# VHH binders against Radiation response metalloprotease IrrE (irrE): the designs that were tried, part 4

Target 1, 256 residues: Radiation response metalloprotease IrrE (irrE), of Deinococcus deserti (c1cz84)
Amino acid sequence: PTALAAAKARMRELAASYGAGLPGRDTHSLMHGLDGITLTFMPMGQRDGAYDPEHHVILINSQVRPERQRFTLAHEISHALLLGDDDLLSDLHDEYEGDRLEQVIETLCNVGAAALLMPAELIDDLLTRFGPTGRALAELARRADVSATSALYALAERTAPPVIYAVCALSRQEDEGEGGGAKELTVRASSASAGVKYSLSAGTPVPDDHPAALALDTRLPLAQDSYVPFRSGRRMPAYVDAFPERQRVLVSFALP
Key: E = the ipSAE of ESMFold2; O = the ipSAE of OpenDDE; V2 = 0.75 times the mean of E and O plus 0.25 times the DockQ between their complexes.

## First folded at step 1 (VHH)

Design b15 (framework vhh_gefurulimab)
Fold by ESMFold2-Fast, scan of step 1:
Structure b15 (fold): chain B 256 residues (1-256), chain A 123 residues (1-123)
Amino acid sequence: as target 1 above (256 residues)
Amino acid sequence: EVQLVESGGGLVKPGGSLRLSCAASGRTFSSYAAAWFRQAPGKEREFVSAITSSGGTTYADSVKGRFTISRDNAKNSLYLQMNSLRAEDTAVYYCAATPSYTLEIHYSDYDYWGQGTLVTVSS
């Protein structure tokens, strides 16, 4: 495999080993496996968090959503795990330098965070039970208590059949708190399983008669033969599974 | 559709313990995110702890390690076990619930609220 693929696999192993020793995945439980490291919540402006190995402190921005705080905590814990693995750290320094090394380390810590919060066993169990569906995506986000976007990327990585996952939401989110003044359903995030050469762009409008729009309107899950609504206007045949949640719909497009 | 009623508040000395209960009515409570908030006189309502329908939890730093949130979906109940109580824990404690798959820590994100139960920690 590529150097990056090997590093990601090792990072997932480190996260799995760390997670196996924990009583849970809440904020307090996540810190249980770390000795001598202090967790502090404080306002951090535009930064989500930081790990300071010199002072043995993890800082988390107090002014972001709790699920984002937990992902950031898992990311910073992954920094600590990576720094403690001499072989992985050595391999990374052999392959990368400078800003590329920094970029790869950040990528690996995101991989570790996802693996810690969404263990492979959980994802595989949901895929076995529900298949590669919008419902599996909804259940993963719910059970792991993570954002739909984080769940989407993790689910896509472990999905074997050719599938595109998407999180779709109504436009004008600033009007949401009053009476739900959204006017247009668009793709907010998307990821495809390995080997799928097609991509569904963020910002792509979803037609009003599409199963995803109908599921959101009725508040009922809908699964049927339909299409992937590419931004170009192309309609690729797909089996669509749409699961509505608040002002969002979680969708899978199963390709031939 | 969901009505929340808190109980278990009272007067306790510093270092003592109390267990708060919240009884919910309605079938949908088991699928809701739930939380405890508190408000001391002259202060804004502050987050204490939250729990998802699946049992994921989060805590405010001020109560971490001392308080434990739990739920019993079969009984439509939410609990807060408060240990090692301090004078600064004195407040009216509110049970809250909202249809969400994720943890919510801001009071404006919660749709349903109880009437509150007073906890006084003093000598």
Scores: ipSAE 0.000, ipTM 0.095, lowest interface PAE 19.3, mean pLDDT 82

Design b16 (framework vhh_7sr4_2)
Fold by ESMFold2-Fast, scan of step 1:
Structure b16 (fold): chain B 256 residues (1-256), chain A 123 residues (1-123)
Amino acid sequence: as target 1 above (256 residues)
Amino acid sequence: EVKLVESGGGLVQPGGSLRLSCAASGFTFSSYAMGWYRQTPGKQRDLVADITSGGSTKYGDSVKGRFTISRDNTKNTVYLQMNSLKPEDTAVYYCATDIEYTWSGSTYHFDYWGQGTQVTVSS
């Protein structure tokens, strides 16, 4: 057991305890357990949000998408929960300091946000019903009202078999760009289950003959033996489960 | 669970009007963009109109000036007012929301769709 693993477990306990007292997981319901703290939306440039304990305020960037705002709110609530746990704070200060301490705290608050919005029992239920698949990923994002990227990190962490998850979509256009050009299927986000040291880099192209590309092209789910398409060109054997949805495909790579 | 239930479709003569409604549940309606798309047999879905959480609207070129999208956050409902209907407006109309957000440059990705409602414009 590592110090970080223990801290993450404690953070999940804090999130679960907080969540148990809430009427729901919408913005108003999330704030229900925080007395004396005000929620304010405002432009924040590059920052998604902030928790200011001295002034009892949570700030959320008004210029990011609603699902990001809600995840950010859960993240800032996790800061408040962590700050209120003297034992956890003491343990963290014993192990870390400076920039490393801040990095660990941010990591823990992301763990808390995910646990608050995607409880372990929800993830475990979906893994039981659908297995570690692209469909499980899609269903988690739907039921928890979160982005596919947030869902894949949480799903990967609860997945016991060695699996890599990926969200793949057609190439983005520049914000102000005109003209269509050819769209290429690329990895947008990826995360692996515990113990797997491999993941796919954002921007990795997916070959046209890969099951993920074929599933998107046909609009039909595909599951078959194939490979993980690393950017380096290395092809690691895997059982691929690809679930297409609009202009994206949600993929799991089950490793031997 | 997210649910989108469309209503208001039907048969109408050219030049007529219809108002479509989409009742939403299972998410914080006021925080998400809502849109209307349509699909004719053998073709892809086309954007008809969308409306942001803040009320900003966008329309497909073929419906500008004829259709109006609006929302009522107290009723968790999005509307499409269709005026001066033409035979080429005949399609299944779908309500959609962007809860499972995927950024594709400057456009929304709409992940959740209703069952659709048929609009037929014929003499």
Scores: ipSAE 0.000, ipTM 0.105, lowest interface PAE 17.6, mean pLDDT 81

Design b2 (framework vhh_gocatamig_d2)
Fold by ESMFold2-Fast, scan of step 1:
Structure b2 (fold): chain B 256 residues (1-256), chain A 121 residues (1-121)
Amino acid sequence: as target 1 above (256 residues)
Amino acid sequence: EVQLVESGGGLVQPGGSLTLSCAASGFTFSDYALAWYRQAPGKKRELVAGITSGGSTVYMDSVKGRFTISRDNAKNSVYLQMNSLRAEDTAVYYCATGSGEIEYTFEYDYWGQGTLVTVSS
């Protein structure tokens, strides 16, 4: 495996070990495994949070949604876990420097946060029950109490068949001349299972006749042979499972 | 509160016709999309036809041209007109609707009890 793949595996191991000792995954329960670290909520503007190892404090922005606060808390806890693992920290400093090191550490802390809030057993149970589907994505977000985007990345990482997952939502269009508006369905986030070379970029329009658009319009799930609507206009054949929830549709594209 | 009551299922010969009806109550019918799903023994549940609040329709490829979905907002009802029925159309047919704001759930908000359609021989 690569150095990054090994670091991610170690981070998931640290998160799993930490999580095993917790009474739950609510905000209060997440702190039970940390000795001598205090949690403080305060307004932080555009920042989600911070971990200060010198003063043993985790700060969380009080002005973001509760599920984002929990993910941020798990991210900052992952910083504490990473900094407490001398071998992992040493390996990272041997491999990376400066801005790249900081980027890798942030990536690892997101991996740790996801592993802590969405354990492998939960993801595997949902994949066994629902398959790699938009419904599995919706249930993961619900049970783990995380955003659909966070659930999407975690689900893709554990998915063995070649699948692209996407969160699609309507965006309000405002016509500058007329002051009128229309909603356009676009991809908000996407992630593919390991080994899939294709990417569905954020902002990609979804055609009105696509199963994802029809599922959202009817507010009913659709599963059928169709295509991946790449931004280039290319239409790759795929089995599409579209699950509408709230004002968005959660989609899986099973590839040949 | 929300209730969907299906009727019109039965035994029919291949090539025959049948009309399914779904009567809805407990919500503002005109604001919601309605659909017909079906499930045959040993198979997954699949969408047969759907109709939006605005009247746009969607059909499964194998029933396109044979089945017609329609709605009557004055009667709070949705219909599925099935023509040229085939043995493979044999299934339990379900009426379904999604809420305007779907919350996290394993199944959609509102489903009827289902009505059995059997196409003999």
Scores: ipSAE 0.000, ipTM 0.153, lowest interface PAE 17.6, mean pLDDT 82

Design b3 (framework vhh_7sr4_2)
Fold by ESMFold2-Fast, scan of step 1:
Structure b3 (fold): chain B 256 residues (1-256), chain A 121 residues (1-121)
Amino acid sequence: as target 1 above (256 residues)
Amino acid sequence: EVKLVESGGGLVQPGGSLRLSCAASGSIFSINAMGWYRQTPGKQRDLVADITSGGSTKYGDSVKGRFTISRDNTKNTVYLQMNSLKPEDTAVYYCAKVEIYTSSGYTFDYWGQGTQVTVSS
């Protein structure tokens, strides 16, 4: 493996070890493993949060959505876990420097946050029950109380078959002066399982005859042979599983 | 607030020995990696040695076998035992705590004032 892959694996181990000792994953439960650290919510402008080890404080921006606050808390806890693992920290300083080191640490703390809120056991249980489907994605986001985008990345990482996951939602495209233009279904976020070379770009339009569009329109899950609608216009055959939820549709594209 | 204070530097003849000490104040010493760096005037700082909280060590190639880094977590102190000193070891030696990052993008750097080591003449 690469140095980054090894660091991510170690970060997941730290998160799993920390999480195993917790009574749950709500805000209070997440703090249970941190002795002597105070959690404070306050306005922080453009910052999501901060961990101050000298004063034993975790700060979370009070002006962001609750699910983002909880992900940010898990991210700050991951900073504390990473700082406590001297070997990982030493390896990172050996291999990276400057802005690149900062970027890698932020990436690792996002990996840790995801692992803490969406344990491997939870993801594997959902994949066993529902398969690599839009429904598995919906259940992960709901059960872990995270954004569909966060759930999508975590699910893709643990999916063994070649699959592309996507979150699609209607985008208002308004005529100037009318205020009520037609809504277009577009990809909001996408991630693929390991080894898949293809990606769906944010903003990619989904045709109105596609299973994802039909599932959203009918409010009924739909699974059938169809295609991946790449932005280039290329149509790659795939088994499509589309699960509508609220104003969006959660989609998996199982590749041959 | 973390403060690092180096001591033990001085003037020594080639082949001699010195032991540098770095005393840390503040609550985070025992969970962090500590290191020694050195700087010759007009040049960048080079890694001499570092040590994790668990005792794993790394050394710069020029000092392997001659220098030994160690720590005493009960005293919040890191040491650098320097043996078989050479004129090219002449430098200001700095104690450093590994950089700490937060999701806000802040970096906390902790460096000591430095201690001069001169291997004469």
Scores: ipSAE 0.000, ipTM 0.126, lowest interface PAE 12.4, mean pLDDT 81

Design b4 (framework vhh_7sr4_2)
Fold by ESMFold2-Fast, scan of step 1:
Structure b4 (fold): chain B 256 residues (1-256), chain A 120 residues (1-120)
Amino acid sequence: as target 1 above (256 residues)
Amino acid sequence: EVKLVESGGGLVQPGGSLRLSCAASGFTFSSYAMGWYRQTPGKQRDLVADITSGGSTKYGDSVKGRFTISRDNTKNTVYLQMNSLKPEDTAVYYCAAETYVYEGTSYDYWGQGTQVTVSS
């Protein structure tokens, strides 16, 4: 494995160990395992949060949505966990320097946050109940109280069959002039199951006659044989499961 | 927003060569690993080659000695030079990048793919 892959695995272990001791994953429960660290909400402008190890404080922007505040809290808790692991810190400093080191640490804290909020047991339970479907994706986002994009990457990582997941939504096409634009269904985020090393690019248009578009238009779930609509125009056969939710559709493409 | 755009694919006879390019935007290209993967219909993707931010390279067993991956950080582009092409190299080739999204998650991002066909 790469150094980054090893560090991510270690970060997931730290998050799982921390999470095992918690009574839940709400804000109060998340703080339960941190002795001597105070949580404070305050206006922070464009910044989502911060961990101050010198004063033992986690700061969360009070002017951000509750869902985002909770992910940010899990991210800042991951900073505290990482800083408490001398071996991981030593390995990171041996491998990375400067801006790259800072970026890697931020990445690891996002990995930790996702692992803390979406434990493997939750994901596996949903996959057992719903299969690798758009409905499983919707239920993960709801139960873990995270964005569909965060849920999508976590779900894909634990899906065994070859599947591509996507979150698709109508976007306002930028006007050539002032005064409005046609809305197109496009991919907002995508990720593939382990072993499938590809996904749909953000911005990829979804044809009007595709099951995903039809499901969104009718607001009814739809599952049928169809294809993966790659941006290149390539159409790879797939069993498509499309689950509409408000103004978006959550899609799985099961590959042969 | 992260974008990866592949180019350079096409039809070539056995023994020929092609050079694929992947233009990247929306992240700090020089700080992240880049890779090339390929897929035939109905099969999972295979690693062709990857290159770290520092220039260290790895290759899939079937392409070692024939393909070369390289990067140009001033152009935010990764390349795959393919020599001595064989019919079994026929596949859609995908560019991949390690990226970090604004919403606090990291992921490997993929391009749309470019078709390479080796046939007489």
Scores: ipSAE 0.000, ipTM 0.120, lowest interface PAE 14.8, mean pLDDT 82

Design b5 (framework vhh_lunsekimig_d3)
Fold by ESMFold2-Fast, scan of step 1:
Structure b5 (fold): chain B 256 residues (1-256), chain A 124 residues (1-124)
Amino acid sequence: as target 1 above (256 residues)
Amino acid sequence: EVQLVESGGGVVQPGGSLRLSCAASGFTFSSYALYWYRQAAGIERELIASITSGGSTNYVDSVKGRFTISRDNSENTMYLQMNSLRAEDTGLYYCARTYIEVTSGGSHYTYDYWGQGTLVTVSS
């Protein structure tokens, strides 16, 4: 493993240890493990939040969505956890310096935030209950109260079989001069399980006869043999599981 | 104006069959996906069957293999053929057409046009 991979693994361990002592993952519960640290919500312009270790304060931007506020809180808590781990901090200073060190720390705090809000046990439970499916993705986002994109990356990382996950949604604008709303279904985000070398690009159109489009149009889940609709026009055979939810469809492509 | 009118409901014994019809007017019927919903006493309306403008169909697991949705674009009518009826199939059956409103900010709001419903009672 690389130095970064080892640091990420340690950060996940810190998040898991911290999370094990918490009564839940709501704002109050997340702060339960931090004694002497004050949480304050305030307008912060373009900044999502900040952790001030000198004054023991976590600041969260009051002008962003609640889901984003919770992820930012988990990110700032991860800063506190990292600073409390002398061995990890020492290893990072030995390997990185300057702007690169700052970037790595931010990356690790995002890893910690995801691990704290979407624990491995939660993801593994959902994979056991629903399999590597669009439904598992929908349920993870709902239970963890995170964006579908955040849930998609976390789920892909824990998925053992070769799978590509995607979040697909209708075009943002209503077609000009056409009644009946948005007409084009496109990929908004995608991530693949470990070892899968294929990916779907954001903006890739999904054909009208594809199971993902049919699930959205029928408003019911649809699972069948079909294909991965790559932007190039290439069609790779896959078992497709499509789960429609709130003007979007969450899709898994199980590969041979 | 969009109008949907259901018919064909009635009382039938378990194992029996019924065919529901939904007559539509006020829009280009062939261009829209159409839906059958069911509402039992004390329960929210449940989507049970769907048909796309291209004729592709989908069903909730509980009715799969027993119910068949179809459409006749020349008559502006959608059907639900219900076979092997069970007591739990009792309820008001509604046909629906989706309306999607997209705001300038890209938010999507989904609304349905509904018919008045037709009552299906499966008993003894």
Scores: ipSAE 0.356, ipTM 0.770, lowest interface PAE 3.1, mean pLDDT 86

Design b6 (framework vhh_lunsekimig_d3; at its last look DockQ between E and O 0.01; V2 from the best seeds 0.00; counts 0 for: pae E 20.0 > 2, placed apart)
Fold by ESMFold2-Fast, scan of step 1:
Structure b6 (fold): chain B 256 residues (1-256), chain A 121 residues (1-121)
Amino acid sequence: as target 1 above (256 residues)
Amino acid sequence: EVQLVESGGGVVQPGGSLRLSCAASGFTFSSYALYWYRQAAGIERELIASISSGGSTNYVDSVKGRFTISRDNSENTMYLQMNSLRAEDTGLYYCAKGTSGYEVTFTYDYWGQGTLVTVSS
């Protein structure tokens, strides 16, 4: 495996080990395994949070949504776990330097946060129960109390069959005035299971007659043979499972 | 003013059939998705069938294969053909139109008065 793949695997092990000792995954429970670290909420502008190892403090922006606060907390906890693992830290310094090292560390802390909030056992249970579907994506986001985008990446990583997942939502009117205007359904985020070489780009329009658009318009789940609507205009055959939820639709494209 | 008027409810025996109608006025009928909701005693109002502006249909699993939703744009009317009725289908049936075709919240929907369907022997 690549150095990055090995580091990610180690980060997931650290998160799983930490999580096994916790009574739950709510904010209070997440802090249970940390000794001597203070959690403080405060306004932080555009910043989500910070970990200050010198003062033993984790800061979380009080002005963002609770599920985003919890993901940020898990991210900062992952930073503390990473710093406590001499072998992983040494390997990272051997392979990366400067800005690249900082980027890799941030990536690993996001991997750790996802693993902590969405344990493999939860994801595997949902995949067993619902299959690699838009419904499984919706249930993961709901049960783990995370964003659909976070759930989408985590679900894709544990999905064995060739699947593309997507979160699609109506585009907002650029001029936020009264009177509105026609809204276009577009892809907001997408991730594919291992081995799938195709990507569905953010901003890709979804045709009005596509199952994803129809599920959102009809407000009920819709599953049928259809296609992946690539931005290039190519239509790759796929079994589409579309699950509408609020103003979005969560979609899986199962490939042959 | 948006107006939706349901009709066709009544008392029917298990296994029977009913056809509900929703007559609409006050908006461009052909441009909107339309919905049938059901409210049974002690249960929250449930979306059971829908039809897009283009005529694509969708159903909750419990009515799939038994109910058929359709629309007649020339008459500004939506229908729900209900076959093989069960005791569980008893309830008030509401016709609904959203303020936008993609709203999944019912706070901004326009509702009819409802029509009562009672399935009993």
Scores: ipSAE 0.234, ipTM 0.703, lowest interface PAE 4.4, mean pLDDT 86
Fold by ESMFold2, look of step 2:
Structure b6 (fold): chain B 256 residues (1-256), chain A 121 residues (1-121)
Amino acid sequence: as target 1 above (256 residues)
Amino acid sequence: EVQLVESGGGVVQPGGSLRLSCAASGFTFSSYALYWYRQAAGIERELIASISSGGSTNYVDSVKGRFTISRDNSENTMYLQMNSLRAEDTGLYYCAKGTSGYEVTFTYDYWGQGTLVTVSS
């Protein structure tokens, strides 16, 4: 396994261990695990938060929305967990330096935050109840109170059958030229379960007669045989589950 | 159906002690995390103590060292031993069960009816 893959696995272990001692994953419950570390809310301009290991303080920007504060808290807890693991920290310094090291650390803390907010037990329960579907993606995002994109990556990571997940939303068409544009449904983010050799590019248009587009227009879930609409024009057969939510649609493409 | 029934509340002098009980039925008691909340007049409910299915406990600072949460899986009962009670401990005390299926939850899915604790001189 690559150095990064091993670091991500260790970060998930640290997050799971921390979470096992908590009564829940809401902001109030997350704070109960902060032994020896103080939590302070203060104005921080454009910064969401910080972990100060010298003074044993987690800082959260008091000027951002509460839902953002929760994710930021999980991210800063992950910084504290990473800095408390001598072997992981040593391995990172051996492999990375400078700007790349900082990028890897931030990536790992996002991995830790996701693992803390979306424990494997919750993901497995939703996969059992709803299958690897757009509905499971929507339920994970709702129950864990995380962005659909965060839920998409976490769900794909634990999905065994070959599935592509996508978050699709309306965007302004870039090829309409000067004078503005019409809105079309496009892929905003996607991820696939392990072993899937296909990717669905961000920005890919979704045809207006596709189940994902119809689900968004009708505001009703649709599940039917259809296809993956690759940007190249290729149409791969798939069972599509499209779950509309506000101004977006959460989609799974189950591959044969 | 899941039921949680609190008992043991009453009127007590400052510095006194009370033991609250939460009797549970309708679910596999030993499989879930359990919680004590309190609600003072005009204030939203606050979590004060928790206990995991594995027996790990947590407390808010205002009760740490004075309150002890425990569970008896053979009696399907959770307890809160409250010592050195203060006027600010006055309120309704609720027990709560986490969601089905796992030890630590993102939401609380069942509540008791509450038991009143009054600390007055």
Scores: ipSAE 0.000, ipTM 0.108, lowest interface PAE 20.0, mean pLDDT 82
Fold by OpenDDE, look of step 2:
Structure b6 (fold): chain B 256 residues (1-256), chain A 121 residues (1-121)
Amino acid sequence: as target 1 above (256 residues)
Amino acid sequence: EVQLVESGGGVVQPGGSLRLSCAASGFTFSSYALYWYRQAAGIERELIASISSGGSTNYVDSVKGRFTISRDNSENTMYLQMNSLRAEDTGLYYCAKGTSGYEVTFTYDYWGQGTLVTVSS
C-alpha cells in the first residue's frame, strides 16, 4: 500500500510538471510537451486508446465521445510520462510483476490523467469557493471537462474528512415490463475523503423524499441535514448538499 | 394544447407584497413539476422557485423566506406569494411546465407570456 501511494504521488508530480508547461488543456495543447510523439484518431473497437513507444504514437478511439477521448489522451500521455521516469518504473518492477504490474500501471496512468486534467490548484480553488459540496463536484467536472465520476474521485481525494460524494441518476426499475416503469434515482458512483471508510455502492436507491431526489425533482440545489442512504437500509446522519444538473444529481454528504 | 397564463403582476412599493398566479391547461397538471422564472432588464432569465408534482418546494437563496410557491391541483393553478419585495425583484415573471417522461432533461417545453412585477418607491 505504501509503494502504491508513493507511486501515485510521483505520477501526480509528473503530471503537474508536465501540465505546468502546457499552453492549454485542449487536445492539441495536451500533446505540446511530447516531442516526437504523434496523435492519431482511429477506430479501435472496444479500446479507448493506446500508446506505442516504439513508433512514438498515441492512438485514440475515434468512435468514443470527445470527453472520453480527452481523458484517454491524458491517460496515454501519463503512460509516456511513466515510461520516461526510470526510477519510478524500476520501483514498480521491483514491487509488482505480471498482471498485477499492468494493473498498477493502468491505475497510475488514470491518476496521472486525472492530475493532468484536474490540477490541484483547480480543485483547491473550487473547494475554497464552494466547499465540499455537490456544487463543487459539478463545477470541477464542468471546468475540467471530465466525467462526473472522474471529478468525484479527484475531489474526494483532496477533500478533508469526513465527506462522501456521489453521482446519482435515474435508472429504469428492472421489474416493470416494456412500457412505463417508474424511474428510480440510484447512485452511479461514490467516493469518500481520506480516512472515511464509508461509501455508497453503485445501484443504491435514493428514496423519493431524500434531498438528492428532491433536488432532481425541483431542479434546484438543496442543502440540509439528512442522511446517507446506504443500500442496507442504514441511515447515517449527514449534512447533504445536492446539486442537480442535466440528468443527474451531484451530492456531498458531510458526516458529523 | 398546453397553455400557461401568468397574472398578478403590478407596481408595488418596497416591502410590499404580490401574489402571482399561473393558470395551466392542456395537460395533466398534477403530474408535472412547475417553475417560476424571472427576467430582469438586461439579465438572463433565472429560475427562482420550483414545486414538484408531489408538492415539494425549493427556492433560490435570494427569495428564500420571502417567496412561497404553491399549487392547487383542483384548479390547475400555481401561485407565487411574494412578500417583502425589493427593487431587485423587478422583472418579468414566467411560469414554466416541467418536461414529462421517463427521462430527466430539465428542459422546459412551455412558457407563459409573463407578468410584470415592478418594485419601486
Scores: ipSAE 0.000, ipTM 0.211, lowest interface PAE 14.8, mean pLDDT 88
ESMFold2 (binder alone), look of step 2: mean pLDDT 79; pTM 0.788

